# VHH binders against RNA 2',3'-cyclic phosphodiesterase: the designs that were tried, part 7

Target 1, 188 residues: RNA 2',3'-cyclic phosphodiesterase, of Aquifex aeolicus (o66967)
Amino acid sequence: MKVVRAFVGFFTSKSINEVAERIKKEVDLKIMGKWVEPQNVHMTLQFLGDITEAQAIEVIKNLQEISKKNIPFRIKYKGLGVFPDVKRPRVLWIGVSEGANKLTNLAKEVARLNAKKGIIPKNSKNFVPHVTICRIKSYDRKTLNELLRKYRTVEFGEDEVNKIALISSTLTSVGPIYTVVEEFYLGG

## First folded at step 1 (VHH)

Design r02 (framework vhh_brivekimig_d4)
Fold by ESMFold2-Fast, scan of step 1:
Structure r02 (fold): chain B 188 residues (1-188), chain A 121 residues (1-121)
Amino acid sequence: as target 1 above (188 residues)
Amino acid sequence: EVQLVESGGGVVQPGGSLRLSCAASGFTFSSYYMSWVRQAPGKGPEWVSSISYSGSETLYADSVKGRFTISRDNSKNTLYLQMNSLRPEDTALYYCAREGYDSSGYYEDYSSQGTLVTVSS
C-alpha cells in the first residue's frame, strides 16, 4: 500500500521566509545543520507521519469542515526557541506572539477531528506554534545561548493565516520537497 | 522505555570497512525515521545519515556520501550503517538516533552510550 509522509499546515509569506538564511549567516558556522530554504518555510499544525490514501481523504474532509468554521486571522512572528530544550537542542524555531492562541485552537481542532477518524500520530505532544528555521546537527553552546537571548523579544514579521493544507513531504539529498495535496481557504 | 543499543565499532586502518548495528526496543521501530549521529573527540555531535520508515529514502552528510550506506530491517528492529573507505576523520563515537515529530516540532533522540570507531594506522 502506498503511503505518504504528511502534515497539516501552511506556507509562510515572504515576510519571514529569509530569516533562516539571515540567522545562518549571523552565527557563521557556530550553529550547523539543515537550514530551511526560503521556499520550504512553513507552519505545521499537525504532523501526521506516514498516512495511507484512505487516511489522506479523511484528513482532507476534516480540513474542509475546519475551513468553513474558521475565518482568517493575523499572527506576528516573534522570538527564537529550541526543541526539545537548550540542553539537547535539535530544532531552532521562530515563535508566535500575537495570534498564538488562535493558531493553538486551530491545531487542536485539526487534531481532534483527525483523532475521531482514528488518525492519531504515533508521537503526539502539546502544540506550540512555531516556524522551524534549522534542524541542528552541531552547535556552539555559548553562541546558541547568546542568539536565543538576543532575539527573545525581536519581531521578525507577520502573516495572515488564510489557508490550511494537507502537505506531503519527500526527503531528498538536498532536503525535503513539499507538495500541497489539497488546500482550503478559511471562511470559504 | 526507549532503548537503542549500538555495536560493530572497532579499530580499523584507513581504507577499511566496518558495519555498525543498532538494536531498537521500547517503541514501534517501523514508525520512525532513524539516523546515525557521530561525535569526534573534542567536537560536538555531527549528523551522518537518515533513513525513512520503509527504507525507500536515505540522506547523507556530504562528508560520507558515496562511502557510507544506511539501511534497516524492520522485522528485526535493527538499523545499520555500512562504512567503506574509512578515513582518520571518521574517528568518532557513533550513535543511532530516533527521529521524531510531535506538535512541538521535529527532534532526534538517542539513549545509548554509542559505539567507538577508531581509524588509525
Scores: ipSAE 0.015, ipTM 0.278, lowest interface PAE 6.6, mean pLDDT 84

Design r03 (framework vhh_brivekimig_d4)
Fold by ESMFold2-Fast, scan of step 1:
Structure r03 (fold): chain B 188 residues (1-188), chain A 121 residues (1-121)
Amino acid sequence: as target 1 above (188 residues)
Amino acid sequence: EVQLVESGGGVVQPGGSLRLSCAASGFTFSEYWMSWVRQAPGKGPEWVSSISGSGDYTLYADSVKGRFTISRDNSKNTLYLQMNSLRPEDTALYYCATDLEYYDFSSFDYSSQGTLVTVSS
């Protein structure tokens, strides 16, 4: 059976897509890892893992239903954080301030409808709205702490969340290649 | 610094078996998903298998389901891939990779070395 590695989400606007490269230059090798390329910057609403063609069809139907029931809304990108925590930082991310609750509700709706069709990702965690900019391999602790403090309340930009997509991921040695399988405009 | 060291590759005949190992250091191994990725000569990288930090969840590419088994020993910070019923098309450099259990699995940290598996016929 053909399977595809997939997630539900959307790609961010140009204003955010270059933040990873700007921060990478600012820290000048004091935080090293896989910095997200501008074309790959995205918001994940639900990671699905490997799904079959039949499951993909059901997800597409669910996203179409969700898109008709939800209207576009604004989000603001603000602050930097790390996962899982500052003592063991592995992912550097941009947070969401305004619109975070609407994003969380949208993500919960996606997960709920997919679950009704038996599409339940293994080892699921609670949704936390974030945009990954670096998967950290090594870091200077002082530089990381200063970076997080400096950007704690800085706004990086904003987006209108006006569409949701099923996106496939193909892994490569230099990073993922993302392909939009289907996308739907909110309110459409 | 995340360090991953693959071993266990070799030359084997079709139908044979190999067990690959990946020794991990520089992070809290038990908290992260681990994956095997391979790159065949002249082809792009292909994801093979993933295992959750706890070991309770496993995922496999359709091309290897029923033949390969991914496992881990968190007390030794080691990831394994048991490869049975090997085919010529399994010939590739095999890499282990880390990912975080809290996030998507679309990108991984790869070792630059890998371990070579050659299935001769």
Scores: ipSAE 0.013, ipTM 0.191, lowest interface PAE 8.6, mean pLDDT 82

Design r04 (framework vhh_brivekimig_d4)
Fold by ESMFold2-Fast, scan of step 1:
Structure r04 (fold): chain B 188 residues (1-188), chain A 119 residues (1-119)
Amino acid sequence: as target 1 above (188 residues)
Amino acid sequence: EVQLVESGGGVVQPGGSLRLSCAASGFTFDDYAMSWVRQAPGKGPEWVSSISWSGGYTLYADSVKGRFTISRDNSKNTLYLQMNSLRPEDTALYYCAAETYVYEGSDYSSQGTLVTVSS
C-alpha cells in the first residue's frame, strides 16, 4: 500500500522566508539543528503524517469545500517561541499576532472535516499558528533566552492567506522536498 | 549537485599527526556551519568537531579537545581538521558534513577519508 507523508498548509512570502537564514547567521553555532531553507518555509494548518491515497483524496475534497466557504484574510508574523518549552526546546518558530484567530478557525475546520472521514492526527485540537525556522539539536541556553527576549515583540512581516494546499514531503540527503499535491484559492 | 570530498587520511603511528581536508562544491559554503564526523569499524557515527559559518566559533567532542583543531578557508571552500597526538582510538573513517545536510539515518558523505593509527 502506497502512503505519502503530508500536511495541509501554505508556503509563506519571501519576506518571512529569509528570517530563518538571518536568525541562523545571528546565532552562529550557538543554536544548531536543521534550519529551514527559504524555499521550504511554510505554515502548517494540520500535520497528517503518513496517509494513504484514499485518505489524500478525502482531504482534497475537504479542502475544496473549505475553500468555497472561506475568503482571503491577512496575518502578521510576530515574535519567536519554542516548542514544547524553554527547558526542552526542540522547535524554534515565528508566531502569528493579527489574524491568528482566523487562522486557528481555518485549521479547526480542516481538522473537523478530516476527522469526519477518520483522518485524525495526534493532538490536532491543540493548534498554535507558527512557522518553524529550526529543529533544534543543541543550543547555548543564554543565547536562546536572549534571542527569544530580543524578538518577543518584533514584527517580521505579513501575508494574505489566499489558498490552502495538501503538500507532500519527500526526505532527501539535502533536506525535505515539498510537492503541492493540490491547492485551492479561498473565495472561489 | 552538492559534493563534499574528504582527503588527507592515512596510516600514522601513535603520537603522530595528520591534516584532513574537505573540498565543498554545489552550495554556498560560507553560509553553512561545517562538521567532522567519524565512524570506527562496527560503531555508529561519532561527532568530532564543528566550526561556524565565519570560523569565529568552534566546538569539540571531549575525546578530541586539546588535540584536534578545526578550521576553514572560505575563499577556497575548504574545511580542515588538524589532528595531533593521535591515538589508536582515533582510527575511523572521517566525514565532513554541512549542518543542513545531516539527518538521522543519512550518510554524511559517500567517500570519507580513512585514518588508521597503528604501529
Scores: ipSAE 0.000, ipTM 0.205, lowest interface PAE 13.7, mean pLDDT 82

Design r05 (framework vhh_brivekimig_d4)
Fold by ESMFold2-Fast, scan of step 1:
Structure r05 (fold): chain B 188 residues (1-188), chain A 121 residues (1-121)
Amino acid sequence: as target 1 above (188 residues)
Amino acid sequence: EVQLVESGGGVVQPGGSLRLSCAASGFTFSNYEMSWVRQAPGKGPEWVSSISTSGGSTLYADSVKGRFTISRDNSKNTLYLQMNSLRPEDTALYYCAKGEDYGDYWEFDYSSQGTLVTVSS
C-alpha cells in the first residue's frame, strides 16, 4: 500500500520566519538542536501521520468544503513555550494570542470532517495553536527558563490566515522536505 | 541514554545481498520512527529509508527503491535493512537513526559507530 506522511496547515508569512534565527543567536549555543529554516515555518492544524492515497483524496475534498465556509482572519504571534513541558523540553514554539479561538475552531472543523471519513490519527491530542522554531537536542536549564520568562508577553508579529493546505513530508538526513499537495484560499 | 548498535556490514560482490541490524536501547523503541542513513567516503550523509512506529509505512530514497527493504521487530527492539542487488555506489558506513515524530516534524538522531558496507569485486 502506497502511503505518505501528511498534515493540514499553512506556511507562515515573513512576519515570524526570522524569529527562529534571532532566538538561536540570542541563546548562543545554550539551546541546541534543529532550528526551523525560514521556508519551513508553518502552523499545523491537524497532523495526519501516514495516510493512503484514498485518504489524501478525502482530506482534499474536506479542505475544499472548509475553505468555502470560512473567511480569512487575523492572528497575532505572542509568547514562547515548550512541549511537552519545561521538565523535558523537546520543542520550542511561538504561541498565538489574538485569533487563537478562530484557529482552534478551524482545526476542530478539519478534525471533525476527517473523522467522518474514518481519518482519525492514532496520536490525536487537544489542539494548541503554535509555530515550532526549534527541535531541542540539548539545553541549559537556566537559559531556557529565562528565555521563556523574558518572552512570555512579547509579540513577534501577525498574519492573515487566508489559506489551508494538505502538506506531505519527506524524511531526509538534514530534516523534512515539505511538499504542498493541494491548497485552498478561505472564502472561495 | 539512547543507544543504537549496528551490525551486519561486510564485503560483498556487486549483485550480492546483506542484511543490516540495529539493536536499540535506552528509549521506548515502539514509540519512534526509525531510519537508515549512510555516508560514503568523502561525501555527506544520505538518508536511505524510514519506517513508521508500527512498521505499516515505509519510505525509500530513489537510489535504493526496489532493492532495499526496511523492517522492524518491536518485541526485540531491532531495526533491519535488507539490501539486495548491491552496487559499488552503495559502499558506505550505514547508521541506524532514531527519527522523532513529534507531530509534523521528523529529525534523525544518530551518533553511533555505524557498520561498514563495501561492494567490490
Scores: ipSAE 0.013, ipTM 0.208, lowest interface PAE 8.3, mean pLDDT 84

Design r06 (framework vhh_brivekimig_d4)
Fold by ESMFold2-Fast, scan of step 1:
Structure r06 (fold): chain B 188 residues (1-188), chain A 122 residues (1-122)
Amino acid sequence: as target 1 above (188 residues)
Amino acid sequence: EVQLVESGGGVVQPGGSLRLSCAASGFTFSDYYMSWVRQAPGKGPEWVSSISSSGDTILYADSVKGRFTISRDNSKNTLYLQMNSLRPEDTALYYCARDSEYFDWLLPEDYSSQGTLVTVSS
């Protein structure tokens, strides 16, 4: 059986590439890992895992319906955080301030409609809007804590959320390769 | 109740080998990405390796690539880490972790609390 590994989301503004590169340079090897390349910077609304082609078709229909019921909106990027927590930091990310509630509602609507078609991710987590900038392999604790403190309230930029997509992911040793399967403009 | 029980640690000379095991229970093991994470004395945790639910996708930290091999046996609900050419800097508590299925951020959802100690010394 043919499956595709997929998620629902959108690609973010290239301005975040400057942020990631600036942070990487600032920490000067004190935080090492896989820093996200410009072409791979994105927001995930729902991770789907391995889905069949039949399931992909149903997701596409749901995204088309959602796109007709939602209008474009602005989001602002603000703050740095880590997953799962500061004791075991594995992912460094940029948060969302303005527009976070609209983004969360959009993600919930995606999950709800997909669930109605029996398309339910194996893991159920509360949605946290974020943009990953580094998958951490090693770090200096003092540097990480100072970085998070320094950037807690810093605004990095903004985007207009004007489309949503079903995106396929091929995971490699140097990071994921993303391909847009289908995308829809909000308000269409 | 989700449980992850590590074993196989011990004391070994530089250049030696050890095979770690993680026995999983309380969840459908074959549905999850699994990872190995280590914490050296006085240092923060370091991700070592991850393996997809089917075993088809495998990732390694640069520090262990070519020396360590991650594998799984879904019929036995067991995760393995074969460690070859061990170095003093590999000395750490090694933890088994159940990961999220997000490829852009593979997060452990559930770490073992115990770990298994690996000491590489003369």
Scores: ipSAE 0.013, ipTM 0.247, lowest interface PAE 7.8, mean pLDDT 82

Design r07 (framework vhh_brivekimig_d4)
Fold by ESMFold2-Fast, scan of step 1:
Structure r07 (fold): chain B 188 residues (1-188), chain A 121 residues (1-121)
Amino acid sequence: as target 1 above (188 residues)
Amino acid sequence: EVQLVESGGGVVQPGGSLRLSCAASGFTFSTYDMSWVRQAPGKGPEWVSSISEGGGYTLYADSVKGRFTISRDNSKNTLYLQMNSLRPEDTALYYCAAYDDSGYTYPLDYSSQGTLVTVSS
């Protein structure tokens, strides 16, 4: 591995992996784009971008340290949102209500340890826990606004966050292919 | 306002070369992976090539591997595609697109402008 495009995160359970397909059917072509396939639904704790083999080794060491100091916890998926905002919506996502602070603390610890090794993504944003379900190509504004309002307080499911991984992303014509480079169980 | 503006297309003989450019504005170009996608007359979109945000790795469709080179200049917010040994089947409208694993994707439909490449007989 000379250079890879990578992120730190985990794959979500079946409880929300099918949400993208359900919402896609509901909006019936009024929101079009790249809807996330069930096997690709994930939570990103830190996007790393391009990293070298040496940097990947350091990230793996940091994730192992973090996994020993953190125990599994529960999160609840609730609400829909968009990035960057409703005027320029490009990503439709599922939010996190219960457990959001624990996810934020975990992401902060990942970023802190990686930064100590000089692994600092350029132009990184403040962490917002979310699960992407659609990369929006075109949309009907009324439909999108009604969808966001309808689902603002809807609970989609739960997960136990019990592992963290370094995941590589391979770009293809039909979307990314994600490969787990290394994963660690929390409390292990 | 997010904009992607493609240029550099034209008419060229088989075996010729062209260099395409994509000028990006309204977002932090250096944080996005970039791709070239083409659409031939009467066909759907075909992915051509991708480059990571830092330029550290590149990917190519089998149909263009060894002939095309993707590159970027983050200081100029510009993406390039150097096309060599052009073939009639490379005739298409060429578009650029931006995406990342954090979830941001700039769709092709928001680019009102592609650049037309015609490889003449």
Scores: ipSAE 0.005, ipTM 0.206, lowest interface PAE 10.0, mean pLDDT 82

Design r08 (framework vhh_brivekimig_d4)
Fold by ESMFold2-Fast, scan of step 1:
Order: structure tokens, then C-alpha cells, then sequence
Structure r08 (fold): chain B 188 residues (1-188), chain A 119 residues (1-119)
């Protein structure tokens, strides 16, 4: 069976795409890991994992339906956080303030329609809008804590959420290669 | 603390079989896709196989497709790699790694398990 590793989401604007590189330079090796390159910065609405070609076709149909029923909306990127927590930080991310409710509703609609077709990834219960900037391998605790405090209420930029896509992730030893399988404009 | 502990490596003759295990702790294993990555002597890391968080979907590198089988037991927080029809070029240190969020792999392993296929 042919499968693809996929998620539903969108790529972010240039204003946010370079935040990872800027913060990487600021922490100067005090936080080490896989920093997200500007071209790979994205918002995930639903991680699907490995799906079949038949499942991909159903996701595409669902995204087309969703795009017709949702109009573009604005979001503001604000704050830094970590998953799962500061005791064992694995992922450093940028949060969403304004528009987070609309993103959450969009993500829930994606998950609902996909579930109706039997496409049910584990752990879709607690959607948190975020943009990953680093997958952390090692860190200086003081530097991380100071970084999180410094940027707690800082606004990084804005985006108009005007499209949603099925995006494939090709697993390689040097990192992911993302390809847009199909995208749909909201209100289209 | 996130820990991944590989085991099951050893010396085997060409055509033989080995089963690798990866015991995971310090995170919710069933929430993450898992991968096997190997590094042959003097070479860079090579992705071998991935399995979805549920175990419902698997991917394999062309070099191992049809010979290796990845599986997991979420009740035991354990990842497996069944390796059949082993070849000298499969000789490598094998690591397990997690994938999360964007679907790309992330190596939490520090030790690996050595597989040597004697000619």
C-alpha cells in the first residue's frame, strides 16, 4: 500500500518565517536543536500521520468543502512557549493571540470531517494554535527561562489565513521536505 | 527525562535475522510516530523506517523494503524492527527516534544498538 505522511495546515508569511533564525542567533548555542528553516515555517491544523492515497483523496474533498464555508480571517502571532512543559522542553513555539478561536474552530472542523471518513489521528483533542521554531535537543535552563519571559507578550507579526492545504512530509535523514499536495482558498 | 533505549543488536550471517527493540520512557509514547535510523561505519545517518502513532501505517526506505518490518506495542511503550534477509550493507548502529507535530523525525536516542552482518 502506498502511503504519504501528511498534515493539514498552511505556510506562514515572511514576517514570521524568519523569527526562528533571529531567536536562534539571539540564544547563540544556549538552545540547540533542529531550528525550523524559513521555508518550512507553518501552522498545523491537524497532523494526519501516514495516510493512504484513498485517504488523501477524502481529505482533499473535505478541505475543498471547508474552504467554501469559511472566509479569510486575521491572526496575530504572540508569545513563546514550550511543549510539553518547561521541565522537559522538546518544542519551542510561537503562539497565537488574536484569531486563536477562529483557528481552533477551523482545526475542529477539519478533524470532524476527516473523522467522518474514518481518518482519526490520535491526540486531536487539545488543539493549541502554534508555530514550531525549534525542536530542542539541549538547552541552558536560565537562557530558556529568560527567553520565555522576555517574549511572553511580544507580538511577532500577523497573517491573513486565506487558504488551507494538505501538505506531505517526506522523511529523510537530513530533515523533512514539505510538498503542497493540494491547497484551497477560503471563500473559494 | 525523555529516554529511548535500543537493544537486540548483534552479529549475524548474511541471510540471517535480528529483532531490534526500543524502550521509550519520559513521554507519552502512543502520541508520537516513531522511526528507525541507522549509521554505517564512516557514513552519515540513513532513515530506515517509520510507523504512525497508532501503528496503522508504515514507511520503509527502498533499501530495506520487503526485508524489514517496523511495529510497535503502545501498551509496553516499545518500538520494534524485525530485520530479515540481512546483508553486509545493513551493518550499522541503529537508533530509534520520535516524530511529532510536523511529521518529521527527531532523534531522542543517545546510544543505539550495533548490528554487524558478517560476510
Amino acid sequence: as target 1 above (188 residues)
Amino acid sequence: EVQLVESGGGVVQPGGSLRLSCAASGFIFSDYAMSWVRQAPGKGPEWVSSISDSGGYTLYADSVKGRFTISRDNSKNTLYLQMNSLRPEDTALYYCATEFYSGEYYDYSSQGTLVTVSS
Scores: ipSAE 0.000, ipTM 0.152, lowest interface PAE 12.3, mean pLDDT 82

Design r09 (framework vhh_brivekimig_d4)
Fold by ESMFold2-Fast, scan of step 1:
Structure r09 (fold): chain B 188 residues (1-188), chain A 124 residues (1-124)
Amino acid sequence: as target 1 above (188 residues)
Amino acid sequence: EVQLVESGGGVVQPGGSLRLSCAASGFTFSSYGMSWVRQAPGKGPEWVSSISYEGSNTLYADSVKGRFTISRDNSKNTLYLQMNSLRPEDTALYYCARSEDYYDESGWSAFDISSQGTLVTVSS
């Protein structure tokens, strides 16, 4: 059967999109991996994994309903963190301070409606609002720890969350290619 | 305890073939996308191929397209890599890994290599 690798989310503004390149230059090869290109910087509300065309149609219907029930809101980007943890860091990310609760509520509503249609990602975890900036392949542990401490309370910018989308991901040897399948404006 | 055990590596001549296997235990194999990653001597890890949890979608690095085939048997908790038309530049330790899609929506790029790997040497 035909499947698409997909997630629900939105792309971030220009101010935050360049943070990955700035931090990459600062660490000067002490953290290596796939640094997220400016055009690919985004927030994920729910990673769906591989879904069928029929499941994609149901997700689109759910996002349309959610967009009518939710109004735009502001978020502020603050701090750096890693997934899954500092012992096995695989993903370096920017956190959310102001607006994190509204973002979490939006993500939970997406997951709840998708679950009602039997669309439940098999390896999903609790939602943590974050913007990925590097998929780590190698790192100097001291440099990583110092970076996390230095940026723990630093504000990187802000966005208005005014739309949500179903986005497909095509994996390549040089990184992912994202395509918007369908998007909906909040309050519409 | 999550365990991945690779096998099937060896020494082959250029143009030869090998089939690698990865036996998985300690987790629900059918719930994860799986990848093959290789590391050549003195180089960093290079992603080779990925397969979706039901096997319906596969992806390949440009360097191996048309020569390698990834597959899986969920009833046996086993991942495979059929390697044909092998070249000296394919010489590497080969690892299997789970896709960590929760932590990285791009999937394959957030994998963690916890296994020993299997050595493939292509040499005359």
Scores: ipSAE 0.015, ipTM 0.200, lowest interface PAE 7.7, mean pLDDT 83

Design r10 (framework vhh_brivekimig_d4)
Fold by ESMFold2-Fast, scan of step 1:
Structure r10 (fold): chain B 188 residues (1-188), chain A 120 residues (1-120)
Amino acid sequence: as target 1 above (188 residues)
Amino acid sequence: EVQLVESGGGVVQPGGSLRLSCAASGFTFEDYSMSWVRQAPGKGPEWVSSISGSGGWTLYADSVKGRFTISRDNSKNTLYLQMNSLRPEDTALYYCAKEIYDEGTYFDYSSQGTLVTVSS
């Protein structure tokens, strides 16, 4: 059976897409890893993992229904954080301040409709709106702590959330390649 | 703490075979897709293969399709890579990696790795 690794989400605007490059330059090798390229910067609403073609069709139908019932809304990008935590930082990300509740509601609606079709990702509990900017391989502890403090309340930009997509991911020697399988505009 | 310990590397002649193992601890192994990633001397990391948590689905890089086989034993929290028909270009440090479910493209892996050298 054909399987695709997929998530539901959208790609961010260029104001945010360049933040990873700017912060990479600022830390000057004191935080090393895979910095997300501008064209790959995105927001994940639900990670699906490996799904079949039949499951992908059901997800697409659900996203079409969701797009008809939700209108575009604004979000503001603010602050930096890490996953899973500051003691074992593996992923550096940008948070969301204004619009976080609307993103959370949208993500819950996606998860609810997918669950009705038996599409339930493993280990998916807490939805935290975020945009990944670096997969950390090594870091200077003081530099990371100072970076997180410095940017805790800094606004990086804003977006209008006007699309929702099923996106496939393929890991290659050049990094992840994301492909839009299908996308829908909010408001029909 | 997530711990991944790779083993099974060594020196082999072209056409030879090796089986790599990765002992995992600190997380519920069967809930995560696992991958093998390699880094050749002087080059960046290259994804080699992935396997779903259940073991039901596998993916391979074009460079290793038909030669490598990924598998797992969830009762032993162990990931394997069977490497056949090895070539000099397979020479690399091999790492196993736990995929982060958040996006499926980011992963947590050991810095140790296991060295595979294919002598010409």
Scores: ipSAE 0.006, ipTM 0.148, lowest interface PAE 9.4, mean pLDDT 83

Design r11 (framework vhh_brivekimig_d4)
Fold by ESMFold2-Fast, scan of step 1:
Structure r11 (fold): chain B 188 residues (1-188), chain A 121 residues (1-121)
Amino acid sequence: as target 1 above (188 residues)
Amino acid sequence: EVQLVESGGGVVQPGGSLRLSCAASGFTFSDYWMSWVRQAPGKGPEWVSSINSGGDSTLYADSVKGRFTISRDNSKNTLYLQMNSLRPEDTALYYCAAPYEYDYVSGEDYSSQGTLVTVSS
């Protein structure tokens, strides 16, 4: 049987795909880790982990249903933050201002329909819209705090959310390789 | 921090055997499905095998069924792949895969070094 590591989401526009590289250069080795390559920048609506072919088929059916009931909407990327918090920073991310509530509602609908089919990922919390730019391995605390303060209200770009996809992920020494398994246009 | 360290690769003759190990840390290993993935030179990644959290359910790619055995030791946070009857087409860099441990939505894959398996006469 085929098994895939997967998530539901979409790839971001060129307006923010280069932000990780720009911030990496700005901090000049004061924050080190896995910086997200431009082609890999994405928004995750629900991380699924390893799923079977049967589970993937059910997710695809759910995404098709969702796409028929939701219309395209705009989002704006704004601010930098960290998970879980500044005292133990592991992930550096770009936030969403305009459209955050619509993204949250879309993610909740995805999770609700998948849960009805018994597809419930482990270790998920309440959804927070974000785009990861670095998984942090080491950092200078002063540099990180200054970076977060500097970019707290900065706008990085915008997207129209017009489709949702089941995306598979394959690990390599140079990072993940993402492949669209199936995608659906909102309003279709 | 999630860390995966693969080992056990090497050069072996056709028909030979190798046992790969993946030492996991930074997450509750016993709670997750684990997988092996490989990438042959000049080819795309190929899923090889998966095992559930308890070790009582396993899945295999058709290309390796009957030759490879996936197993785990939750007390040691270690994933294994026993590879028997190796063929030249099994030559690849082998990676283990696990979900990120998170208290929040992440969905990002981790990168690992992998372990190289070369089947050559």
Scores: ipSAE 0.011, ipTM 0.173, lowest interface PAE 9.5, mean pLDDT 82

## First folded at step 4 (VHH)

Design n01 (framework vhh_7pa5_2)
Fold by ESMFold2-Fast, scan of step 4:
Structure n01 (fold): chain B 188 residues (1-188), chain A 119 residues (1-119)
Amino acid sequence: as target 1 above (188 residues)
Amino acid sequence: QVQLVESGGGMVQPGGSLRLSCAASGFTFSDYEMSWVRRAPGKGPEWVSTISGSGDYTSYADSVKGRFTISRDNAKNTLYLQMNSLKPEDTALYYCAKDWEYGDYFDYWGQGTQVTVSS
């Protein structure tokens, strides 16, 4: 069957889209990997992996239902972290302080409605609100530890979460190309 | 520690076949999408194919669709790529890659296995 690689989420505002570039410059090659381009900075509410066109239609219906039941809310971007842990860091990300609970509730609603339609990602884990800025290939441990300490309580910006989308991802030699399949405004 | 070890490459003539394997360790293999990525001499990496954690869903680059088949054996923590009707353009170092649970980047490329298609 024809499948599309997809996730549910939204693109961040320009308030934090340049953070990855600034941090990359600051670490001066001491953390190397795939740094997220400004146009690709996003929040994932649920990674779906490969889904069929029929499943995409069901996700779209679910997002439309969710958008009518939820109103816009504010979030603050704060702190840096790594997945899975500091001993073997693979993903460097920006955290969410204010509004994290509302994001978590929204993500749980998405997962619950999708599960009702049999759309259950095999690799799903507990939701942690985050914005990826680098997929790490190599790092200087001292530099990484100093970076995490320096930014532990730093606020990077704010967003109003006012829409949710089904987004498809096509990987190319120059990185991922994201395409908004459908998006819905909260409160509409 | 995550490890990915590719094998099965070699030299074949155009129209030939090869089967690549990737032995994975250090993570719960069935929880992750797995991909094959290749790098031809003097070029950047090109995505080839992805398979879901369950093995139920697959996707392919247009250049290999209908010729290559990706599969996995979760009991053996092994990823496979069956390559048929090989062309000179398929000559590359082939890498096994683990996708992270969030997003669309490849995580943890292996050491690679060389495939050379020549007459």
Scores: ipSAE 0.014, ipTM 0.224, lowest interface PAE 8.2, mean pLDDT 84

